# Miniprotein binders against a7tqs6, part 1

All scores and structures are predictions.

Target 1, 250 residues: a7tqs6
Amino acid sequence: MNEDGSVCNKILIAFQDNDQIANLKESVLGEVFRLDKANTNHDENIIKGLTWSTKYYEVRYDLYVDTFDDFEEWCKDLISSEYDDLREVLSGIIVIDSYTMEKDKIDQNKLLGQLGSVLQDKFFVFMNTNKDISQDVIDELNDDNSMQLTSDSGNSVEIINYHNVSNLKLNQYNEKIGFERVREIIDTCEWSGGHRVQTVEAKADSTDVDLESVFNRLKEARLKYLEIEDEDEREQFALEISNEFAEFLQ
Unless a header shows other numbers, all headers, positions and changes below count from the first letter of the chain.
F, E and O stand for the ipSAE by ESMFold2-Fast, ESMFold2 and OpenDDE, each averaged over both directions (binder to target, target to binder). V2 = 0.75 x the mean of E and O + 0.25 x the DockQ between their complexes.
[cut] marks letters that were taken out.

## First folded at step 5 (miniprotein)

Design mC4e
Fold by OpenDDE base, look of step 5:
Structure mC4e (fold): chain B 250 residues (1-250), chain A 80 residues (1-80)
Amino acid sequence: as target 1 above (250 residues)
Amino acid sequence: MSDEDRLRRAERLMMWAEILEELGRIDRAIKFYERALEYLRRVAENTEDPELREELEEEIAEYEEHVRELRERLEELEKE
């Protein structure tokens, strides 16, 4: 609990236990959470009292750093009813692992779908460390997963490539990728009990822009964007949204 | 299961136990701590490294004391 009795937000980040991903841990924590090496005691699984700061708000959160060797076991534990209370207090989950398209391996998609189904209203990110998977393939997977989301289905996992193989800052749909996309997802997540302490410096004029309305509009805009089949219409809509929110981002 | 896997599982369970404790779910926190302690004890018993054994035994003792305190607190809450 925060000193004010507010519920502290919690984020879970889990890394596959292999040499390759172990070397990425510091980079991921630094790029996503802006943690300095001095604050990342390699042995600390719990980092408390962090502040997530955006142009619009600051919120306190705790970061839980987990490691797994068996993704299936790790997922089954989190999906179990024993972890219901724990899932409720999470703002979201980030998994760092190698995504596999091989049918003979652990059906990561099935497990991710199952975990997503119990992570309602939580952000869920899978950061892919497999360099053999192109951004185009990731985009297709995300599109397929988003289309399978029925209104009653839990939150879908968003797959994000760790490696920018194309050296592009944006995907084919002009969306953020990599760490910037992860940060964008966290920026837009539903924080619990956080008095959105309006950072004092955003002296934006007192237009009562109901931030909740802006977030709802962003969610609606995203949903509408995903429903547009025409590429030109999609680009126009993206531009329109960008322009609408650019006024808020100034 | 390797001793390394047991340690990882213990650490994870401890992490979740702390969250449950913060949530006031003391009864569940105790269960998670106890499960974690079982893993730590197994590693301590299996290790041939006396320094690691001593470290684990100290850690086990600290968490056992913490669990005792939580049990006392739970009993007090059940009486109110």
Scores: ipSAE 0.578, ipTM 0.823, lowest interface PAE 1.0, mean pLDDT 82
Fold by ESMFold2, look of step 5:
Structure mC4e (fold): chain B 250 residues (1-250), chain A 80 residues (1-80)
Amino acid sequence: as target 1 above (250 residues)
Amino acid sequence: MSDEDRLRRAERLMMWAEILEELGRIDRAIKFYERALEYLRRVAENTEDPELREELEEEIAEYEEHVRELRERLEELEKE
């Protein structure tokens, strides 16, 4: 349980069991969650008491590490009504597997869409290990997935290439890719609670607003500000953010 | 389904059962623990590795005791 009595934040990360799973675990747990092999047993399936830190806040969370053989079976179980309580408690899900464009093997797109439709305010990332899928294809898949989601309570999957074949930091729309995009999604997700503000503190009870929502919006704005390289654009963005949050600073 | 797959499923179900228990969903937690135990028992019966069998039997006994405790808690809650 969090210090404020809310349910402890939980992230599920699941790896397809293959010959590279040890390397994938080391890389993903290290790059996304900062879990060094020297200080952390990567064979543990439950890692409790972790801290997610940004410039603006800290939260505590537990990390749940799963392994599966067949994505279709794993996904259908998680979608089923037996897992409703479990989906509700998660902050989000990361799946590491090979994305396939071959429609006659499994209908992976349909499964991803169905799982996304039952994840309310939960991030959903599919980290693709298939080296043959270009970033441009990923971008189009993500655009299509977001437009197809019609559920008010759902979320669309975001597919993120594990391999950075082009060595670029941004896609054609100046958006982060790879591990940095995964971290950005987690930075801005809907945590259950337990925030500790680091660099900014808001006067919440005088404005009668949802402090957690304000902190999440501030976090998003700060991340966008730090990504802007053009000085004039950065200054304009800062002005816009200042105006947006002016009502909370009394 | 291989014994390796059974062990993965059991570990997943135990992980979920612990979360359900944390949420106070004792009746559902018991169901997940019992499903996991079914997988562990099958592996313990099938395995040719006596060290693994002994480890599994010890783990099974531990979780069977935990399930008995949870059933007592559930029965007490239902009596009020």
Scores: ipSAE 0.719, ipTM 0.889, lowest interface PAE 1.0, mean pLDDT 81

## First folded at step 8 (miniprotein)

Design mG2
Fold by OpenDDE base, look of step 9:
Structure mG2 (fold): chain B 250 residues (1-250), chain A 80 residues (1-80)
Amino acid sequence: as target 1 above (250 residues)
Amino acid sequence: MSDEDRLRRARRYMMWAEILEEIGRIDRAIKFYERALEYLRRVAENTEDPELREELEEEIAEYEEHVRELRERLEELEKE
């Protein structure tokens, strides 16, 4: 408990237990959470008292670092009713694993869908380490998954490539990719306890940007973006959204 | 299941137990700690490394004491 009796925000990050992903752990933790190697003791599963800082707010959170060898087993636990209380206190989940397009592993997408359905109002990120999957394929998958989002359904998983094959900073829709996209998702997540300490600098530019309104607008914009069938219109809309929120992302 | 898998699961259940304790779900926290302790005990019994065994036995003792304290607290709360 925080000194004020509030529950600290909690983020879960889980890594597949293989040699390839083990080597990425430090990089992911460093790029996403800005953790120094000195603070990432390989054996520490719980990192408490971290600060997430944006231009607009600062919040405290605890980071929980998990590992799994069987994704199905790991997901089944989290989907179960035994974990309802745990899901409620999480701000979101990040999974680091190899995404598979193989028909025989249809189970991964099914599990991601099931987990997403129970993660209401939580961010859910799957960071793909499979280099054979292009950004274009990822963008299509994200579009398809987001179209399945009904107002009453939990948050869909967003798939993000760990690797940037194209050396592009943005996808074909001018959206952030990679670690920057992960950070953007966290920046826009719903934090528990309402204790957004407005940074002093954000108080000076007193436009009380209702962050809740911004987040709702981003959600609405994303839904609208997915409804646009024309590629040129979609690109124009993405640009418009980027410009609308550029003031917030600068 | 390998001893490595058991240790991973133990650590996971301890993480969940700590969260549950923090949010006041003491009864559930105890269950998760007990599950974690079962895995740790199995590894301690199976390991041929005396240093690892000693480390695990110390950790087990610490968490067993913590669980005892949580049980006492839970009993006090149930009497109010």
Scores: ipSAE 0.763, ipTM 0.908, lowest interface PAE 0.6, mean pLDDT 83
Fold by ESMFold2, look of step 8:
Structure mG2 (fold): chain B 250 residues (1-250), chain A 80 residues (1-80)
Amino acid sequence: as target 1 above (250 residues)
Amino acid sequence: MSDEDRLRRARRYMMWAEILEEIGRIDRAIKFYERALEYLRRVAENTEDPELREELEEEIAEYEEHVRELRERLEELEKE
């Protein structure tokens, strides 16, 4: 709980149970949350009292680490009304599993869309461990998922490759990929109870920066981005938002 | 359903119950704690490993006491 009595921010991260799960936990918890074996036990499923910091703000959060056998069962439970209170209190969800293009048993993409449609302003990341899916395919999936969002209050999943097989830092649209993209999403998510971090390095003409105002701008930009149907307009909008955000962060 | 899967589900429901308790949904938290306890009891009954059984019995006892405390809190909230 925050010092003012409000509920502490919470992130859910869930791993498909497989023979690589120990390695995946070590890598993802280390790279995204800076939780090395030296400072945390990766067998824990509740890690409390963490701090997420940027140059401009600092917030406290708890990390909840789940494992599951079957994505369909796990996802359908989380969508159900019994979990409404859980979804409301989360800042976002990260799932680590293998994305499949095969439609023999289940439309995985449909489930991701359904979960996204019930996540309001919460971030939703699917971190794909399937080495056979290229970044270009990921980019198209993300574009399609954004356009297929059916809820005005929902959020589309962002699929992010765990493996960097090309060794590139950016995709074909000059956007961050991999762990850096995951951290970027968390940097810009809607937190509660955050506060501005004062630094000696702050610009001399710095103004009172309201964290709530920053989050409101990000929400407006995200909603506008989701409504844009034309690809060229989307690229232009993303560039304008990136420039605005860069000016704010200077 | 394997005992490994039961333990996984129990840990998940304990996580959900703790979150629900923190946000003040005591009645819902109790439901999730009790679901987790059912899985833990099944594993304790099934396992042939006496060390695991003893660990589970200790965990079950701790959560049973916690649920009892939560029920008392819920009754007190209803009197208000």
Scores: ipSAE 0.760, ipTM 0.905, lowest interface PAE 0.9, mean pLDDT 82

## First folded at step 9 (miniprotein)

Design mH1
Fold by ESMFold2, look of step 9:
Structure mH1 (fold): chain B 250 residues (1-250), chain A 80 residues (1-80)
Amino acid sequence: as target 1 above (250 residues)
Amino acid sequence: MSDEERLRRARRYMMWAELLEEIGRIDRAIKFYERALEYLRRVAENTEDPELREELEEEIAEYEEHVRELRERLEELEKE
C-alpha cells in the first residue's frame, strides 16, 4: 500500500515461451527495469518493493512477471470480465512476443486493440521479437492502432521492436525506439504516490510543484505531439515541451 | 498440454490470486487459487520425477490450507 492508502503501483510484464526466453528475460528485465541476474531471480513471478527513478521523481512499484504459451488465449483471458480487478490495479502492461504479418492466422492486432480498449489510461507495450518487421512497418502499425482506438477510457498499444537492426536511436518521427522508448513510456505513465527527486536546487521548489500535474502534462504533450502532422512543427513542439519540463529542475 | 505448460498456468493463477488477496478481493482470490491447484494436482499425478512430486504435494497441501483459511475469513466477512 502507498502512504495515502492506495494500492502500490503494479506493472505486468509477460513473455511468450520460446527457445530464447531466458535471454529475453535477462535482456528486457536488465535494460528496462535495471534488474540483473546477480540481484534478481528471473524465474520469480512477483518482485516487490522496486523503485522507479527519473531525474524528476521517484516511485515505488511491484513487478509481475508472467510466461504464456499462446498469445490469443492469454490476451482473451486478460480482456474478460473476470480480470477487471487485475487490470484496474495495473499501471501498465508489457508483452514480449513475435509479431506476425500472416493474414491467415488470428488477427493479433485486433486482439491488441481489444485489450487496449479495456485499459483505463494504463500504458500498453508490445515488444516485438520478430527480426523481419522493419521500423517503418512498426511506425505504420502504431499510427493505425492509434486511429482505431474504440474506447474513451482505453489506450492504444505501442509496438516496439526488441531488435535494433538499423542501429539507429530514433525513428522517422524523431521518437526514441527500442528499450529507450519503453523506459520513456514508463517514465511518463500515470503513477500514484510519487516523490520528487530532491537535489539541493530542486529542494527549494518541491513544495510548489504538483507531481501529478507534471504526469498529466506529459501525457497531454505526448497526445498532442502524435496529432501534429507537419514534421518541422512537431520538432518545434517537442523542443518547447523539453524546455517547459526542464524548468521543474530549477 | 504439457506438464511444463500446466506449471506455468498454475504459477500465473497463483500470482493473480496473491494480487487479488492483497487488494481485498478474497472471493476472487479463492477462485484463482483453486484453478491453480487443479493444474498443480495434475502435474503431481503425471510426473515421473519423485522429487518434483513431493515438492508439489507439499505446496498443494500448503495452498489447500490457505484456501480453507480464506474461505473461513470470507464467511466471517459475509456474516458481518
Scores: ipSAE 0.775, ipTM 0.915, lowest interface PAE 0.8, mean pLDDT 82
Fold by OpenDDE base, look of step 10:
Structure mH1 (fold): chain B 250 residues (1-250), chain A 80 residues (1-80)
Amino acid sequence: as target 1 above (250 residues)
Amino acid sequence: MSDEERLRRARRYMMWAELLEEIGRIDRAIKFYERALEYLRRVAENTEDPELREELEEEIAEYEEHVRELRERLEELEKE
């Protein structure tokens, strides 16, 4: 418990248990969560007391690190009613695995859909380690998944490539990709009312911005952003959001 | 199921049990600890490595004691 009795934010990251992904674990943890190698004791499943810092806010969170061999079994547990309380306190989930386009693995997409449906208001990221899947294909998949997002159906999984094959920092829609996109998603996640550390640069005169309202607005903005199909409209909306938050922080 | 997979699952269920305990879901935490303990016991019984067995038996004993304490706490909360 935080000193204020508030429940600390929780993030789950789960890795497929294979030799390829095992080697990526340190890289992912370092790039996403900026963990020092010294803090990544390979054997610790729970990393407590981390700080997520943005230009706008700072929050405390705990990181839960899991590994799985069978994705279906792992998903089944998380979808089950036994995990209702756990899902409620999670801010989001990151899965590191190989994405498959093979029709015979209808099971991965189905499971991702099912898990997404129970992760209402949580961020859900699938970081793809399969190098054969291009960024263009990922962008199309995300667009298709976003179109299926009815307001009532929960959060869709966002698929993000681990490997930047194109050496581009942005996708065709001028959106962040890779670790930067993962970080952007986490920046916009719903945090439980943790310790408001106003970053120093926010001038003292800023009215008691209800962090909850900011986070809710960020969430709404994220959802709306994902619903926009037109690239120009997306850029304009992103700019509007950025301006809105800049005004909110002034 | 391999012993490695059993250990992985045990660690997972312990991780979730700790979280459940933190959020005050003691009844569910106990269930998750018990599930983890079942996996650890199976590995301890199956292993031919005496050092691993001893380590697991120590870990099992620690978590069994913790579960006993949680049960006592749960009983006290239910009487209030």
Scores: ipSAE 0.787, ipTM 0.917, lowest interface PAE 0.6, mean pLDDT 83

## First folded at step 10 (miniprotein)

Design mH4
Fold by OpenDDE base, fold request of step 12:
Structure mH4 (fold): chain B 250 residues (1-250), chain A 80 residues (1-80)
Amino acid sequence: as target 1 above (250 residues)
Amino acid sequence: MSDQERLRRARRYLMWAELLEEIGRIDRAIKFYERALEYLRRVAENTEDPELREELEEEIAEYEEHVRELRERLEELEKE
């Protein structure tokens, strides 16, 4: 407990330590946690005093940012009894890494299963950076994992693709994908501490273009723009985004 | 193990130590700080960069002092 008896919620996000994922770190932190680039000091492992805001509540949380080169080592530590107290106070874990379908890496899925088993009532997200894995494959994996959930198995990992190749906002099941899905998972997480969910009084002021929604869309658009390797596709996407925002400026 | 890996592990253990301290698990926090300090010391000893060595030695000294304070606090709590 903090000296004031307040329980601050805690989220762990861990990134694979490679050049590809290092370049995504700012984007992930910005899109999921709405952190400004200025606040993402690359050297800060703990970001304190963040606020998670929904239509229904606001909660304070601290973000713990970790990196790993060996996923097995990282998982084994978190699964160990030495980390029981840490797992208890975490609201959830997000892992950013390349998901592998290779049979020889039986270890990644096994480790994800083991970690999920000890993360009772915690959200657990694996954001896949492997572009070779389609959303359909991810949807199938998540479906299979959800079906295997027995009452005793803890929380299953939800695998979410970082990349959105199809430019679809929803998967084949009409579910949110990408960062929106991650945010939805966090929105529904069990927060610690009886802190009064201050209902943000919906200031019903109808007319104000939710600038926040516009900014989020711009950020998403920018991320997508950076993912497009083809210059012609980039130009088309930029035009589409420009047209979408032109409707807001009218 | 590379010095880079040692630093990464040190930062991780410091992160967890701070969390454990915040939640009142002082005994465990001390263990994680000590583990982090071991890595930092090894890097400081191995580095050829005198500026990095000095920075790490300062950081080590700060955390060593912090651990001493935590030990004192833990001893006080055990007497109550």
Scores: ipSAE 0.786, ipTM 0.920, lowest interface PAE 0.6, mean pLDDT 84
Fold by OpenDDE base, look of step 10:
Structure mH4 (fold): chain B 250 residues (1-250), chain A 80 residues (1-80)
Amino acid sequence: as target 1 above (250 residues)
Amino acid sequence: MSDQERLRRARRYLMWAELLEEIGRIDRAIKFYERALEYLRRVAENTEDPELREELEEEIAEYEEHVRELRERLEELEKE
């Protein structure tokens, strides 16, 4: 519990248990969560008291690190009613695994859809380690998944490539990719009203910005952003959001 | 199921049990601890490594005691 009795924000990251992904674990934890090697005791499943810092806010969170061999079993547990309380306190989930386009693995996409449906208002990221899947294909998949997002159907999974095969920092739509995109998603996640540290650059005169309102707005903005199909409209919307938040913090 | 998979699942259920305890869901935490303990016991029984067995038996004993304490706390809360 935080000093204020509030429940600390929780993030789940789960890795497929294979030799290839095991080697990526430290890299992912370092790049996404900026964990020092000293803090990544390989054996600790719970890393408590982390700080997520942005230009606008700082929050405390705990990181839960899991591994799975069978993705179906892992998903089935998380989808079950036994995990309702756990899903409620999670800010989001990151899965590190190989994405498959094979029709016979209808099971992975189906499971991702099912898990997404129960992760209402939570960020859900699938970080793809399969190098054979291009960024263009990922962008198309995300666009298709975003179109299926009805307001009532929960959050779709966002697929993000681990490997930047193109050496581009941005996708064809001028969007962040890789670890930077994961960080951007976390920046916009729904945080519980934990320890508000206004970053120093927010001038002292800013009215008690209800962080909950900010987070809700960020969430709404994220959802709307994902629904925009046109690249120019996306850029314009991103600019509008950026300006809105800049004004909110002034 | 391999012993490695049993240990993995045990660690997962311990992780979730701790979270459930933190959020005050003691009844559910107990269930998750019990599930983890079942996996740990199976590995301890199956392992041919005496060092691993001893470590697991110690860990099992610690969590069994913790579960007993949680049960007592739950009973006290239900009486209020």
Scores: ipSAE 0.789, ipTM 0.918, lowest interface PAE 0.6, mean pLDDT 83
Fold by ESMFold2, fold request of step 12:
Parts: structure tokens; C-alpha cells; sequence
Structure mH4 (fold): chain B 250 residues (1-250), chain A 80 residues (1-80)
């Protein structure tokens, strides 16, 4: 609970149970959330009172850590109406599991789409542990997923490779990949109850800056960017948005 | 279903129940606590590890008491 009685921000992270789960938890919790073994019990299901900080803001959040064996069962439960209240309070969901392109596994991609369709203004990340899926295939999957959105009500999953087998920091479009992309998604998600990071020059104008409006502008820019098919138009849009936020900082 | 899977589900339902309670959805929190208790009781009955059994029985008793408190709170809220 926040000091003013509002609900604290919540993130769900869920790991498929496998013989590498301890290593996956250590790596993801450490790299994304800066939680090390000295300060956290990685077997704990609830980690409260965390702080997320960016150049613009600081917010408090709680981290909910789940494990599951069967993604289909887990995902169908979370989609069901019984979980409406739980989905509503989340800022987003991160799933760590193996992505498959097998013909008899088409239902996995369908389930990802179905869960995304019920996540109103919530980020949704699938961290893929399958080393056989190249970054180029990931980029194509994410493009396809963004094109399948027919409504503004839902959100598409973003699939992110856990393994960086190429040792590159950026994909072919100069976009962040891996853990850095996950952190970027969290940086721009819809938070509530945040406190702005201020400089001495900005104190007189701090009342004119609304973190909710910044989050809304970033969300809108993300959705529009994903909808643009022409690469030249996409690059121009990205430049325009970058300039707009640079002006906001002035 | 293995006892490992039962424990995993129990821990998930406890996690959800605690979150539902925090946001004020007491009626739904009770449902999730009861589901978790069903799994915990099954593991406590099945296990041959006496230390695990004792730990689970203590945990079950604590959550059963908590659920009784939540039911009382829910009845008070409904009278308003």
C-alpha cells in the first residue's frame, strides 16, 4: 500500500519450472530488478517495497514471483474472469519459458495473443530461453504480433531472447535486446503514484509535469511505432518522438 | 499430480490470496486461501518427511486462523 492509501504498483514474473530455474531466477532478478542473493531470497514469492528509478521518476513496487510447470494451464487461469482483479492491479507480466515453433505447438502463440488481449495498459514480456530461436526470428515474431492487434484495448506480447548468443547489444533496427530491452519496457510502463526526479532548475515548474501524461505519451508512441510498416516512416516517427520528449525535458 | 506440483500451486494461491486481501477483495482472497489449504493439507497427508509435515501443519493452522479472521471481516463489511 502507498502512503496515501492507494495500491502499490505490482509486477508479476513467472518462471517455467526446469532444472535451470535457480540460475534463471538469479540472472533475471539480478539483471532486471537489481536483486542479488545477498539481499533477497530468490525462492520467495513476494518481494515488497522495491523502488524503480529512471531519469524522470521514482516509483515503489512489489514483485510477485511465480513458478509453473505447464504454460497452457497457467495462462488459461490468468485469462479467466476469476483473475480480473489480479490483472487489473498489475503493471505488467514477465514470463520465462521456452518458445517453440513446432507445428503441434501453435497453441502457445495463440495463448500469448489471448493473454495480451486481456492486459489493458499492462506490459507483457515473454523471455524466451530456447537458444534455437535467432534474434531475426524474434524480430519477425514481434512484428507479426503487433500487426495482429485489431483494437486499442489490449497489448501484444513482446518476445525477448534470454540468451545473447550473438553478443550484440542491438538488433538489426538498432533497438535494445535482452535484459536492457526488458528494463526499457518497465521504464516506460504505466505506473501510478510516482514521484518525479527533480533538478534545482525544475522545482518551480514541477507542478506542470505530469508523470501520467508522460506515460500515456510513451504508450501512444510505442503503439504507433509498432503499427508503422514502412521503415523510413518508422524512423521518422521515432525521431519526432525523441525530439518531442527532449523538448519536454527543457 | 505430484506433491511438488501441489506445493507450487499452494504457494501461487497464497501469493494471489495475499494480493487480493491487500486490494480489499476479501471474498476472493478467502477462495484462494482455501484452494491453497486444500493443496497444503494433501501434501501434509502424503509426505513421509516428518520435518516437512510439521512445517506444513503449522502453516496450515496459521492460514486457517487467518481465513477465520477474514470471514469475520467480510461479515462486518456486508452489514454496512
Amino acid sequence: as target 1 above (250 residues)
Amino acid sequence: MSDQERLRRARRYLMWAELLEEIGRIDRAIKFYERALEYLRRVAENTEDPELREELEEEIAEYEEHVRELRERLEELEKE
Scores: ipSAE 0.780, ipTM 0.918, lowest interface PAE 0.8, mean pLDDT 82
Fold by ESMFold2, look of step 12:
Structure mH4 (fold): chain B 250 residues (1-250), chain A 80 residues (1-80)
Amino acid sequence: as target 1 above (250 residues)
Amino acid sequence: MSDQERLRRARRYLMWAELLEEIGRIDRAIKFYERALEYLRRVAENTEDPELREELEEEIAEYEEHVRELRERLEELEKE
């Protein structure tokens, strides 16, 4: 519970149990949440009282660290009505697992879509550990997932490659990739509340900048991006939003 | 089901129970605590490691007392 009586912000991160899980936990918790072995037992399931800071705000949150063997079983539990209260209090979910393109196995895309449909206004990230899936394929998957958001108010998963085999910092659309993209998503997510610190330079324009309005603007911009049919217009719109977002994060 | 899988599920259900308790869903928190306890008890019964068994039995006893406290709170809330 926050100091003002609101529920403290919550993030769920879940790792598929495999022989590399210790290395994955060290890497992801360190790079995304700035948690290292000196400060945190990476085998803990609940890490409370963390602080997320940007140039414009600071908020408190708790991190919930799960492990699972079978993604289908884990995902179906989270979708079920028994977990409604849990989903409602989360700011978002990060899953670390291997993404598969094989259609004769479980339909992973369908499960991701189903979970996304019950995560309204919550970020949903799938960190893919499969090295065989290139960044261009990831970009196409994310575009396809976004195109499935018709008149419904649901959310789509964002798939992010864990491995950066190309050693690039940006994709072909000048968007951040990898851990930096994950941090960007969290920077701009809809936090429930808590303590905030806003830095306003004395020589800056006196226009009122509301962090909630910035978050709503980014959400609206994503929906408008999905509406644009012309690919050249869509690319120009994305570039304009990226520049505006970069200014917010400086 | 292996004891490693039982422990993983128990840890998950404890994690969810604690979150449900924090947000005031005492009724649902109790259900998740009881599920976790089921798995913990089975591991404690099955394990041949006496150090693990003692650790689990102590943990089980603490959660059992906590569940009793939650049930009393829930009963009091329902009388209001």
Scores: ipSAE 0.767, ipTM 0.911, lowest interface PAE 0.8, mean pLDDT 81
Fold by ESMFold2, look of step 10:
Structure mH4 (fold): chain B 250 residues (1-250), chain A 80 residues (1-80)
Amino acid sequence: as target 1 above (250 residues)
Amino acid sequence: MSDQERLRRARRYLMWAELLEEIGRIDRAIKFYERALEYLRRVAENTEDPELREELEEEIAEYEEHVRELRERLEELEKE
């Protein structure tokens, strides 16, 4: 629990069981959460008392590490009403599995959409281990998923390639990809109980800022950005939001 | 279902039960603990590894005691 009595922040990360799971755990936990074999037993299901630090803030969180065999079964459980309390306390979910375009076996994208619809204001990432899916296809899938968002309460999944076959740092829209994109999503998620990190420059220009208010405003801006269908209006909105938050950043 | 899959499910349900307990949902936590214990007991009965069996039996006894404590705590909350 946080010092003010609120529930400590929680992140769920879940790996599909396969013969590469040990390597995937080492890579993802190391690159995203800065947890390596020297400081963490990767076979643990619960890692408590972690700190998420950015240039602007620090917050405490716990990491819940699951493994599953069947994505459909796992996903349907999380969607069910039995898990309402669990979903409510999460800041977000990361799933590591192979994305498939073969819709007639398992409609994976439908399941991802259904889970996203019950993750109110929670981040949702699918890290794809399928090497055959190019970044351009990923970008199209993410655009399609964001356009299907029909309410203020839901969140669409973001699919992120685990493998960087092209060795590029940015996609065709100059957006971060891979582990750096995952960290960016976590940096901007809805946290509670955090505090702003003061720097020399930030001290000179900062007012006292409620981190929950900043996080909520960023989330609202992202949702409004996704609602805008016209590309020119969308770009103008992004510029306005960037200017609005410039006062809180260096 | 293999014993490896049973252990994986048991660990997942224990993980969820502990979280439910942390957030004060004692009633739901008990249900998840009991579900996990069912899987652990089956592995302990089926395994041919005596070291694993002994470890599981000790773990099962610890969680069974914890569940008894949670049931008493839940009964006390309900009288209020």
Scores: ipSAE 0.762, ipTM 0.911, lowest interface PAE 0.8, mean pLDDT 81

